VHH binders against Carboxypeptidase Z (CPZ). Designs and how they scored, part 11

Target 1, 134 residues: Carboxypeptidase Z (CPZ), of Homo sapiens (Human) (q66k79r27to160)
Amino acid sequence: NPAGECHRPPAADSATCVDLQLRTCSDAAYNHTTFPNLLQHRSWEVVEASSEYILLSVLHQLLEGQCNPDLRLLGCAVLAPRCEGGWVRRPCRHICEGLREVCQPAFDAIDMAWPYFLDCHRYFTREDEGCYDP
Below, E stands for the ipSAE of ESMFold2; O stands for the ipSAE of OpenDDE; V2 stands for 0.75 times the mean of E and O plus 0.25 times the DockQ between their complexes.

## First folded at step 9 (VHH; framework vhh_7nfr_2)

Design c3 (from b1b with A33W Y105S; at its last look DockQ between E and O 0.51; V2 from the best seeds 0.00; counts 0 for: pae E 5.4 > 2)
Fold by ESMFold2, look of step 9:
Structure c3 (fold): chain B 134 residues (1-134), chain A 121 residues (1-121)
Amino acid sequence: as target 1 above (134 residues)
Amino acid sequence: QVQLQESGGGLVQPGGSLRLSCAASGFTFDSYWMSWVRQAPGEGREWVSSISGSGGRTYYADSVKGRFTIARDNVKNTLYLLMDSLKSDDTAVYYCAKPYSRGWSLPFDYWGQGTQVTVSS
């Protein structure tokens, strides 16, 4: 008990952590995730049918190995966000921003837009908010 | 209104060939990368192949490389998939997919109805 006040930290959403079961993401540094994911997909069936997951499965071929595995793992952090002990962690924004600067020319070379689900301001959080490096 | 209509599927023996077609309308076809995506029974969707707007660049999944050929006819606004040396693992519904933006971007915003390919001895 604190000397003057009992302050609970802001409640984070409690989540049920499940095994990560995406073959494209099997080499992630964590092995548990949750539903819904950051794109609001509610099952593996929905994720595996999504155009976002399809892109991740082909990025290494389209970019001829450039930015792999870093971009793929960044996308995995959106589709299968890290879940630990009932808590969901978002990936770090500065990692997304750094990869975008390095990798954007490879996307430009094939006339492909930066993927919307890798929007660094929408799906990625700041370091002071407890993010992790994917 | 964007429309994509696949055709050319059917029942074929292992080692056989099929040509799939996708008739496209309602958008500037030659400005978009086009893709084939398939879905086997009880599985998620699997990317098969993509082709640039001009047709000058093509990409294939490892599972079909050397056996499948993607092509397009920008005069007839038609996407093709020539499938050769078919195997039982190729059994799936095959979809033609258009990306949202010119060039290739996500999400795919239009899909055809799909055409069934069944490879059985």
Scores: ipSAE 0.124, ipTM 0.488, lowest interface PAE 5.4, mean pLDDT 83
Fold by OpenDDE, look of step 9:
Structure c3 (fold): chain B 134 residues (1-134), chain A 121 residues (1-121)
Amino acid sequence: as target 1 above (134 residues)
Amino acid sequence: QVQLQESGGGLVQPGGSLRLSCAASGFTFDSYWMSWVRQAPGEGREWVSSISGSGGRTYYADSVKGRFTIARDNVKNTLYLLMDSLKSDDTAVYYCAKPYSRGWSLPFDYWGQGTQVTVSS
C-alpha cells in the first residue's frame, strides 16, 4: 500500500496578499489572505461556491453545537489562509489535532467523516515551522 | 454520466409556496444523500436541506426550518423541495446537489444548473 507520502506543506509560501472578503470568516484574527488558497481556489467566486465553504457555514448546525466553534476558524485558515508580508501563514497542526479529537465524536454521531480539507497533516504545519493559532 | 436537473422555480409572492424538483440520473440515486443548496445574488452558496438515501433522515438550515420540506422519490429518481411561507430572503438560484460520498451529504461532486426562485411582492 504505497503510504501516500503526506507531503507536509511548507510553513510559509510566497504570496500576494489581498483583503479578506469571506463572510463566513469575517471574524478571523487576520485581515489579509491570498489566492490560490490552500485548496487551490483562485477566486472568491470559486471559494463561495465550494462545498468546503458551504460546510463551514453550516458546520455548527450539522454538529448540533456539539463541537468546538473554533473548528470553523480552522476551516477559514484553509479556505482563506492568513497572508502577511507577502507570505502565506499556515495554521498549527496541533490545534487541528486538538480540535479533531474534541469534535470527532460529533462527526461520528452524524456518520460524517472528518473533512478532507481539515486534514491536519496536509494543510497544517508544526509550531517549529512558524505556524499560528487560528 | 451524472445528471441533475432542477425545475419548479418561478416568481411567487411573499407567503406563497413552491415545489422544486430535481431529476437525477447516472448514479444509484437511493444510495446517496441529496441536498438543496441556494445562492442569492452577491452571496455565497448556502446549504438549505439534506435528505438521506432512504429518506429517513432530513436536515434543514435554521433559516428554512419549519417552512421547507425535503423529500425524495427513489422510484422516480427525483428530489423535491417543498417551500412554504416564502420570504424575500428566499430569493435565490436553487441547486440540487449530489455528494461525493454515500455516507454524508457533503462535499458535493455534482450540481444541477439550478432553478430561479424569486419571492417578490
Scores: ipSAE 0.339, ipTM 0.691, lowest interface PAE 1.2, mean pLDDT 89
ESMFold2 (binder alone), look of step 9: mean pLDDT 84; pTM 0.855

Design c4 (from b1b with W104Y Y105W; at its last look DockQ between E and O 0.76; V2 from the best seeds 0.00; counts 0 for: pae E 6.6 > 2)
Fold by ESMFold2, look of step 9:
Structure c4 (fold): chain B 134 residues (1-134), chain A 121 residues (1-121)
Amino acid sequence: as target 1 above (134 residues)
Amino acid sequence: QVQLQESGGGLVQPGGSLRLSCAASGFTFDSYAMSWVRQAPGEGREWVSSISGSGGRTYYADSVKGRFTIARDNVKNTLYLLMDSLKSDDTAVYYCAKPYSRGYWLPFDYWGQGTQVTVSS
């Protein structure tokens, strides 16, 4: 906000926060999200039909309860990112990286690669960028 | 040109059995885990079962454990779902699904057009 920074026009940068309506994510620590989400889905219909949401809905069964609910909530932060005051908040990268390390044995046990939509560098930001713990 | 074609659906009484088939082409079938997903009228898609590329590992949703068996024939490039002890809740369109790449079970990038299973008294 110091002298020299660009000023954002209100109409170009405004976002609408909407109620979080995914049953798989009902226990998230926040109640509002926005579209498009981090995977560029633009409606609940698209999210609920997506294979990413299907995977998220069944991870507890595939991993036999391991890493639940933390891994599920991490995925919720990608499919239904936190929205506050018209701004999307990105989940913390170090939380993703720590969880991947802890959960890797569970994925190895079922010969499943870490999901592409939980890529810690693509969808998660650093602490110095104002991230939150999902 | 990945192609998945489901068949074997039909009308069955509660407690009955069916075998679904999915003919696969356009990819190296034995290198990919495969899944069955179902969708009841007015509901979202529900994962049912998955099987590893070799067939050595199988996984089931809690709603179907002990009643359904997933299998594959890597010579015929065919995925199967053997459904026993069918209930009215099993009424749905059943889809065969291929994961995005090798080393995944989900998410999926290809689906068949589905086969209808109807369980009615």
Scores: ipSAE 0.349, ipTM 0.696, lowest interface PAE 3.3, mean pLDDT 84
Fold by OpenDDE, look of step 11:
Structure c4 (fold): chain B 134 residues (1-134), chain A 121 residues (1-121)
Amino acid sequence: as target 1 above (134 residues)
Amino acid sequence: QVQLQESGGGLVQPGGSLRLSCAASGFTFDSYAMSWVRQAPGEGREWVSSISGSGGRTYYADSVKGRFTIARDNVKNTLYLLMDSLKSDDTAVYYCAKPYSRGYWLPFDYWGQGTQVTVSS
């Protein structure tokens, strides 16, 4: 059985994995993340003090339950990225784009812009690049 | 340069009231929605309240609704937070926050140094 060379997904970055310890992302499908995250935060203290963290923590309330938990988990994929086998995994761009389309009106209704850290082009990868569904 | 300076924090008993102020400079104050955020020891930062540039729209976290009032004076470039019926759980450092973009209140690009609010018997 040819040991399937775990081909590094093209979108994966080499990283040291650590235990995921972020309350707002405790229900993520993965248990390990890495520092720095995709936003270059280098500690939990920095993450928990960030504007991004604030947004994720209040999404349910602000959007009146709309787009949750999917949007929150999308944010978790950026704020506390999935780390496996010494590699950072990237979430799928099409998931981001789909959620943006669906959730944009809810953001507009509360005078909030689509978050920059959920830029689908910047932080998310195509299917052919080995992305995962957060 | 953008500057935000919070004041008005202190020690208060449960049920008491405080008024926080935030002096803003270095940007067109009335063009931006402003917000209050707080951080309790060992916790992440929590959104408290936001107010539109004109002051016509306000938003509150469920935890403070009915007790806190956000206001602004665009002539004085000052943001306010009136806090009534304070609880022990309101103990935190309170920050004034400016958003990246005009017309929106999140995400934030600038914060003040914060002012300590302690609610204790």
Scores: ipSAE 0.457, ipTM 0.738, lowest interface PAE 1.1, mean pLDDT 90
ESMFold2 (binder alone), look of step 9: mean pLDDT 85; pTM 0.859
OpenDDE, look of step 9: ipSAE 0.227; ipTM 0.597
ESMFold2, look of step 11: ipSAE 0.047; ipTM 0.460
ESMFold2 (binder alone), look of step 11: mean pLDDT 84; pTM 0.856

## First folded at step 11 (VHH)

Design d1 (from c4 with L106M; framework vhh_7nfr_2; at its last look DockQ between E and O 0.89; V2 from the best seeds 0.00; counts 0 for: pae E 2.4 > 2)
Fold by OpenDDE, look of step 11:
Structure d1 (fold): chain B 134 residues (1-134), chain A 121 residues (1-121)
Amino acid sequence: as target 1 above (134 residues)
Amino acid sequence: QVQLQESGGGLVQPGGSLRLSCAASGFTFDSYAMSWVRQAPGEGREWVSSISGSGGRTYYADSVKGRFTIARDNVKNTLYLLMDSLKSDDTAVYYCAKPYSRGYWMPFDYWGQGTQVTVSS
């Protein structure tokens, strides 16, 4: 049985995995993350004090339940990225793009910009790069 | 350079009132929505309230609706938070926050040093 060389997904970065301990992301499909996160935060204290964290925590209220929990989980993929086997996993770009299309009107309605940390081009990867659906 | 300086915090009994102020400089104040956020010990930072550049629109977290009032004086470049009917759960450091972009109130790019509010009997 050829030991399927766990080919490192092209979008994965080497990392030390730690337990996920972020309240707003407690329902994520994974249990391990890494520091620094995709925004270069290096501790939970920094994450929990960040603009990004504040935004994620109020999405449900501000968007009147629209786009939840998918949009929040998308944010979690950036603030507390999935870590497996010593590698950081990145979420799929097409998921981000789809959610942006659907959720943009809700943001506009409340005079909120699409979050910079949900830049689909910057923090998300293509399907052929081994991305996952958050 | 953008500067935000909070003041007005202190110790107050439950049911009491406080007025916070934020002096802003280094940007066109009336062109930006402004916000208050707070952070209790051991907790993450949470959004409290926002006000549009003109002051015509306000937003509040559910936890403070009916008790807190956000206001601004664009001539004085000052943001205010009137806090009534204070509760122990309102104990936190309160921060004035500026958004990244004109016309939007989130996400934030600048914060002040904060002012401590303690509600205790």
Scores: ipSAE 0.666, ipTM 0.844, lowest interface PAE 0.6, mean pLDDT 91
Fold by ESMFold2, look of step 12:
Structure d1 (fold): chain B 134 residues (1-134), chain A 121 residues (1-121)
Amino acid sequence: as target 1 above (134 residues)
Amino acid sequence: QVQLQESGGGLVQPGGSLRLSCAASGFTFDSYAMSWVRQAPGEGREWVSSISGSGGRTYYADSVKGRFTIARDNVKNTLYLLMDSLKSDDTAVYYCAKPYSRGYWMPFDYWGQGTQVTVSS
């Protein structure tokens, strides 16, 4: 919403929005993203070959359905960040932090560390900076 | 320097069996989980199987469960994939992969060059 009564984010990341076309992320609540993504990947070929995307593609099997789809969609917000009207919107940090709290035991059960590309302070921002809930 | 070298691929008939090997060097092999990943022509990479550093825990993609067996020999620093009941859609280049750290199975930081498996009559 462009209306003057809403709380706009303080900074804009100007971007060219393109169609989201990752099979693993096809159920995201948005359908446009941008390159480079938050991991600095610059093409779908790079994303689809990445170890990060491979992990997201199999998290449901590894965690026996725990945290699905929320954790997978959190990762999608890093690999295919929401792009809206030429601007990138970052996912909310508190969502990342909440999921890590709930999901960490499932990762511990299979001796797998919390994924480095889901660092809640590096790729996620606060609500007062204009984030969205993935 | 970490090195991973796959071998044992080849042409096999449907229903046949193969054993893939991956010779590992340049890191403490028995401290790391190891994985097999495959890539069919024109497709993305697909996780196949993983095994813990000790060999005590194994994981399989649903597409190969019951047909493939992952194993390791920590004396020879070698990872294996024993493939049975092969089907045409198992045709792919198979890669051995090492994770970034002892703390997780994925994501990976080193890949081998791959070995081709072709299932055809």
Scores: ipSAE 0.428, ipTM 0.738, lowest interface PAE 2.4, mean pLDDT 85
ESMFold2, look of step 11: ipSAE 0.415; ipTM 0.732
ESMFold2 (binder alone), look of step 11: mean pLDDT 85; pTM 0.863
ESMFold2 (binder alone), look of step 12: mean pLDDT 85; pTM 0.858
OpenDDE, look of step 12: ipSAE 0.294; ipTM 0.659

Design d2 (from c4 with A33Y; framework vhh_7nfr_2; at its last look DockQ between E and O 0.81; V2 from the best seeds 0.00; counts 0 for: pae E 2.9 > 2)
Fold by OpenDDE, look of step 11:
Order: sequence, then C-alpha cells, then structure tokens
Structure d2 (fold): chain B 134 residues (1-134), chain A 121 residues (1-121)
Amino acid sequence: as target 1 above (134 residues)
Amino acid sequence: QVQLQESGGGLVQPGGSLRLSCAASGFTFDSYYMSWVRQAPGEGREWVSSISGSGGRTYYADSVKGRFTIARDNVKNTLYLLMDSLKSDDTAVYYCAKPYSRGYWLPFDYWGQGTQVTVSS
C-alpha cells in the first residue's frame, strides 16, 4: 500500500505555530498563527501598528459594511496566517479574486486602491496547492 | 526628506476640546490624502480621520464622527484635527500619517512621532 505521501501543499512553509492573538481576526476559523507573517511582521506590536491592520480594523466603516467579514478575514489570512502542524497555510486565490471583483467598486468610491497586501497573486495559492477558504 | 510633526496634545477633561496640528514637509502636501491615527496603551492603532489633498473629501471613524473635524491648510502644509466633546476613550497618542500613493490614503509610509492626548477627570 503505497503510503500516500501526504503531498504537503507546495505553498506551505515550515513554521512554529503560536496562539492567534489579534482582535480584528478573533473570528477567524483557526486559532494558531505564526511569525513572521506573510508581510514579514515579527510581533503583534508590529502587526497592530501596521497600516494593514488599520485597514482591516475599519473596513466595515469604509465600505459601509459591504464585503465584511469576508474581506477582513482575507486580510487576516495575510496578517495572521493560519498555522497547522508546524506549517503555514495559505488562503485560496480564487476567493481573493472573487472578493476583489465584488469589492473593488466600494474601494473606488472612497479613492482607495485594492490593498497591496491583498495581492491575490502574491499571497494566495491555487486550489491544487492545498489552499483554504478563509 | 518627508517630515511630519504633531503638536497640540495635552491633558483635558471629559467634554473638553483640543486642536491638533501636524506640520508636514518634504513632499507635495496638497497631492496626498492625510490621516490621523491614534493608539491607546495596549491597543492597536486606530484610524481616526482622513482628508483628501484638496480637502474636498473627509472620512471619519464612527467613534469620532460628529465630534472631530479634520482640516488642512495647504498653504501652510499643515493638517489639523479639531476634537470636541472629548471622552476618556479618546485618550491615545495621535499620529499624523502620509500615504504611500497619491491615489489613496492607505497604506501609510510616513508617520509623525505623535502627540499625547489624555482625557481624564
């Protein structure tokens, strides 16, 4: 019986998992994250001082409740990535792309570009790479 | 070099008012959104308000809406935050922030040193 080599999704990085302690991401579907995050932040203090964090914290206000909580959770996947079994999990690119299409008009309405840290190509992975839906 | 310098903070009683200023230099001030951000002890940074380059568009956090007014003087390269009806929860270090791009007000690439606002009876 060929031991099905659990092909670790190619996008998974070895990491030490820590408890998720980010208020704006408290409703995430996972409880463990890792440092550095996908933006190379190395502490909660750095994360919580970042413009990325600020954006996530006010998305509901800026977008008048549109695209929330999905867009926020998308950001959480980057600022506090999911960590399981010593590996960083990456969110699905198609989810990011879908949300971008839906939410883009709301960003445009307030003279805001799609956030760089939500670059679907850079921080998100394809379905065949073992991504998860944030 | 980009420089942002906040001033005007201090101790005030609940219900009081303050006016913060941010002196900006080293960039084309009127071409950028400018923002105020605050950070209370033990908390993350919280967006407070933003204003477009021309001053024609303003945005406020729900927590300060109706109490705070953001303004700018592009001749003086100065950003202002008029804070009325101050509450204890407004206690924080207030930062002036410049965005990276002219097209939008996030992400920020420069911050001032901040000015302390303390609201206490």
Scores: ipSAE 0.646, ipTM 0.816, lowest interface PAE 0.8, mean pLDDT 91
Fold by ESMFold2, look of step 11:
Structure d2 (fold): chain B 134 residues (1-134), chain A 121 residues (1-121)
Amino acid sequence: as target 1 above (134 residues)
Amino acid sequence: QVQLQESGGGLVQPGGSLRLSCAASGFTFDSYYMSWVRQAPGEGREWVSSISGSGGRTYYADSVKGRFTIARDNVKNTLYLLMDSLKSDDTAVYYCAKPYSRGYWLPFDYWGQGTQVTVSS
């Protein structure tokens, strides 16, 4: 193999940025996102009908304020990933891991599994890869 | 084989009451959380209420607390939503939803076709 050490070329993160239009995510620190999102949703209609979005919209009530807004904004970074100048930014894995440690007991108390769409290894990247804190 | 069929919707005056039903089949009903979710025209889906498999735990959205009651009959495999003190912003299609996992209510893997509730003067 030639010296092709990068398995994830930057072009895989290139995208057309569109306005963020999710009410539950209106307080995100960024205004633009892209489709498909990290869950492969292709429209706001699909996102807003999804179980993932439904969960984000009620997290503060279900957890009685625990982990909110940090957990909600973490989910927003998956459903409406930050898009900046044609580039998709992935949220940081260590932020996800830290929140999981703190918040897992609150999920267990209400018989709710840690959300599958917040899998810290699947949707979140390392800080040395240029991730951001959502 | 999983089937969920909502019924009991209709037109009602503000302050009125309705009871929604969801007939469930094709799975071990009493092992799963069940949920009601609603969708108003032009809106995303909004979680309304959830109930544990045994019925021992119930959860409600703030918008419906004190007005709606979720219940289940594990002999008849039927989920209910008793709706009191209805308001115009309760107008929506109401869906029952089954979760994928037995011990947890999220994510949903099956939805009914929904039943329309219209609260109008």
Scores: ipSAE 0.326, ipTM 0.656, lowest interface PAE 2.9, mean pLDDT 84
ESMFold2 (binder alone), look of step 11: mean pLDDT 89; pTM 0.897

Design d3 (from c4, 15 letters changed; framework vhh_7z1x_3; at its last look DockQ between E and O 0.73; V2 from the best seeds 0.00; counts 0 for: pae E 6.0 > 2)
Fold by OpenDDE, look of step 11:
Structure d3 (fold): chain B 134 residues (1-134), chain A 121 residues (1-121)
Amino acid sequence: as target 1 above (134 residues)
Amino acid sequence: QVQLVETGGGLVQPGGSLRLSCTASGFTFDSYAMNWVRQAPGKGLEWLSAISGSGGRTYYADSVKGRFTISRDNAKNTLYLQMNSLQPDDTAVYFCAKPYSRGYWLPFDYWGQGTQVTVSS
């Protein structure tokens, strides 16, 4: 059986994987992440002190229970990206775009724009690039 | 230059009340949602409350809902936090925070110096 060369997904970056230790992302589908994250945070202390992390922690309250946990998990994919086999995995852009569409009314209701760190184009990758569903 | 100045902190007994103020300058105050956050010793930053630019929408963390009230006077460029039924675990430095951009609640680009709130018997 040809050992399927785990082809590096085109959107993956070489990384050292570490155990995921982020409270707000404890229910993520993966257990390993890496530093720096997609926002260039380089430690848990920096992540936990970040406004992005704070937003994720209060999204449920701000959006009155709407779009949780899916939107939060998108944030987790950015703040604590999935790391496997020494590579950073990118979440799927279409998932981000879909959630943005679905959650837009909730954001509008609170007069809030789509979070910048959830920019679907910037932090998410296309299906053909080997993305995963967060 | 953007400036935020928090006042109104102090020592209060459990069950007591305080009213914090935040005076803003250097930006179009009514165009931004404003937030109150706090940091207790040895803990991270905790979001408490937010109010829309117009003041028509308010949001609260579960930890303070029913006890704290956020308000603003746009004519005075001032943000307020009425804190009632204060408890020892409310002891922290309290900050008002401005979002980086219009239409966002987070991230924040400016903070005040903070005001100390101590709840102790």
Scores: ipSAE 0.121, ipTM 0.512, lowest interface PAE 2.1, mean pLDDT 88
Fold by ESMFold2, look of step 11:
Structure d3 (fold): chain B 134 residues (1-134), chain A 121 residues (1-121)
Amino acid sequence: as target 1 above (134 residues)
Amino acid sequence: QVQLVETGGGLVQPGGSLRLSCTASGFTFDSYAMNWVRQAPGKGLEWLSAISGSGGRTYYADSVKGRFTISRDNAKNTLYLQMNSLQPDDTAVYFCAKPYSRGYWLPFDYWGQGTQVTVSS
């Protein structure tokens, strides 16, 4: 059962793929990622101490189970982007936009803004640039 | 200028209780969710608890649920963490943290100097 094979890797520098080691992202559809990640974290220690990862690890509690796992896995694709055969795949923008639309009421219910690191234009690419559907 | 000042740390025996305070200035305190986090010696940052701007909603990490209680007094611009049933593994520097903007609970953009909590016989 191949997962995460929707598109070719985005146009990016050749990369060294390493095993994905984040507990919060253990159910991602892929097993390899690279550093630096899309937020420029350079090690697992840095990622696991980051506010962004902390948010992902508690997000289902804050949203009372809504949007889990799709929203969490979207964030995982930013913190641990898919790496395959030396190529990094950025997550698809249209998936981000779709999840923002359906999940926004859950954020509104707790007076929480959409997370800045899930900005659909900053970290997510269009399909014609090569992207991954997380 | 945002300032957060934690107080109330100290040395306590296992099973004991301690209450931390965080005094805030330089922003509209009641408009922001607030958080407690800690860092044990040689370890990374661990999120513990959050409370909404009004105080109407609270959230806890599993590691402290049932033992710690977050609260706030918006008239005094003060955040609290009541810690009961303390264990040696609770030894850490404790920080209060302010999120980036009013609409966010995370990520943090300001935290205090921290207050040391030591649980030991």
Scores: ipSAE 0.062, ipTM 0.446, lowest interface PAE 6.0, mean pLDDT 82
ESMFold2 (binder alone), look of step 11: mean pLDDT 86; pTM 0.876

Design d4 (from c4 with S52N G53P; framework vhh_7nfr_2; at its last look DockQ between E and O 0.64; V2 from the best seeds 0.00; counts 0 for: pae E 2.9 > 2)
Fold by ESMFold2, look of step 11:
Structure d4 (fold): chain B 134 residues (1-134), chain A 121 residues (1-121)
Amino acid sequence: as target 1 above (134 residues)
Amino acid sequence: QVQLQESGGGLVQPGGSLRLSCAASGFTFDSYAMSWVRQAPGEGREWVSSINPSGGRTYYADSVKGRFTIARDNVKNTLYLLMDSLKSDDTAVYYCAKPYSRGYWLPFDYWGQGTQVTVSS
């Protein structure tokens, strides 16, 4: 945004976008996010201390390389949702559902349930609502 | 009320060994996978190892494979971490962690106060 011009939509309720600063998510296709995130974490310190982020950072090891990077990037879109121009985009539900189906055998192989923070109906939204495809 | 009490940490020279213990109470220990997680000063928490409820399946971070062994005693409700060939990078507070429910290893909902392991030369 040049000084004196506004490119924001006229609607209220804009989010404040901040730099994405999670090493585990550094290869995301976007570089801005917002707080609180979709799990209501309010700062980087809270995210980095969370067991959700710890799991996300080691999924590739636990699943022996299966579903990487797609599953990790899906989790990144929950913990650090894309924020652009004051607008926050939730990750797409159909991407979550597709990944769960493809990745379920890898979770079964280690007797691990699908993570609660990747429940496709809690933090993910429909494509016609402008969701983000990680 | 869930309680996890870690012990067995200390100061050790590089190449040394330690055995960490975690006494568990307040839940059905043998129904849950258990994990060790560590945190060095100024760093985030790092997953170290997990073990399934029966003890028959174990998993390790690449940084500790071949050096650390996780074990459990479901009669004594105790989790162990046997650490060999310790390096300065292993210096951290080590936490025993319980997952939210059966069928998980992570995320977890309880961990203890931790036990300090310091590897110095």
Scores: ipSAE 0.400, ipTM 0.730, lowest interface PAE 2.9, mean pLDDT 85
Fold by OpenDDE, look of step 11:
Structure d4 (fold): chain B 134 residues (1-134), chain A 121 residues (1-121)
Amino acid sequence: as target 1 above (134 residues)
Amino acid sequence: QVQLQESGGGLVQPGGSLRLSCAASGFTFDSYAMSWVRQAPGEGREWVSSINPSGGRTYYADSVKGRFTIARDNVKNTLYLLMDSLKSDDTAVYYCAKPYSRGYWLPFDYWGQGTQVTVSS
């Protein structure tokens, strides 16, 4: 019986998991993250000083409550990625694409581009790659 | 090279006022939206205010709306933040920030060194 090599989804990177300690992502569905994050931030200090963190922290205000918390949670998936069993988990691309479609007009209305760190192609993975819904 | 230099911070009593300035160089200032962000001790950076290139459109965080006024002088390549009715919660290092892209105010790619604002009785 060939032991089905659980082909870990190609998108999973080996990582040391740490406790999630990010206020803006405290309601995430997971409790462990890793450094560096998907943006190569290597500490909480760097994360909390980042433009990406600023965005997540003010999304509710900027979008007048629209697209929250789902969009924020997408950001959390990148800024503080899910870590399980010594592996980084990546969020699903289709979720990102769906939210982009829905939320893009709200960004346009406030003269804001879709955040680069929410690039659905760059930071999110396909369903067949073992992604999760953030 | 892009340079942003904040000034005007200091110690002020609650209810007081300050005027921050940011001298910008190394890019076409009048083509970019500009922003102020702040960081209190032990906290992440918080967006405060933004202004579009022409100065005709401004945005404010709820925490500062009605008290702070962002302005710019495109001839002087200077960004301003007028802060009135200051509160203890306004204590932070204030940063001038430039967006990465023209026509948008986020995300930021450059920050100044910041200027300390302390509101204390």
Scores: ipSAE 0.138, ipTM 0.538, lowest interface PAE 2.2, mean pLDDT 88
ESMFold2 (binder alone), look of step 11: mean pLDDT 85; pTM 0.863

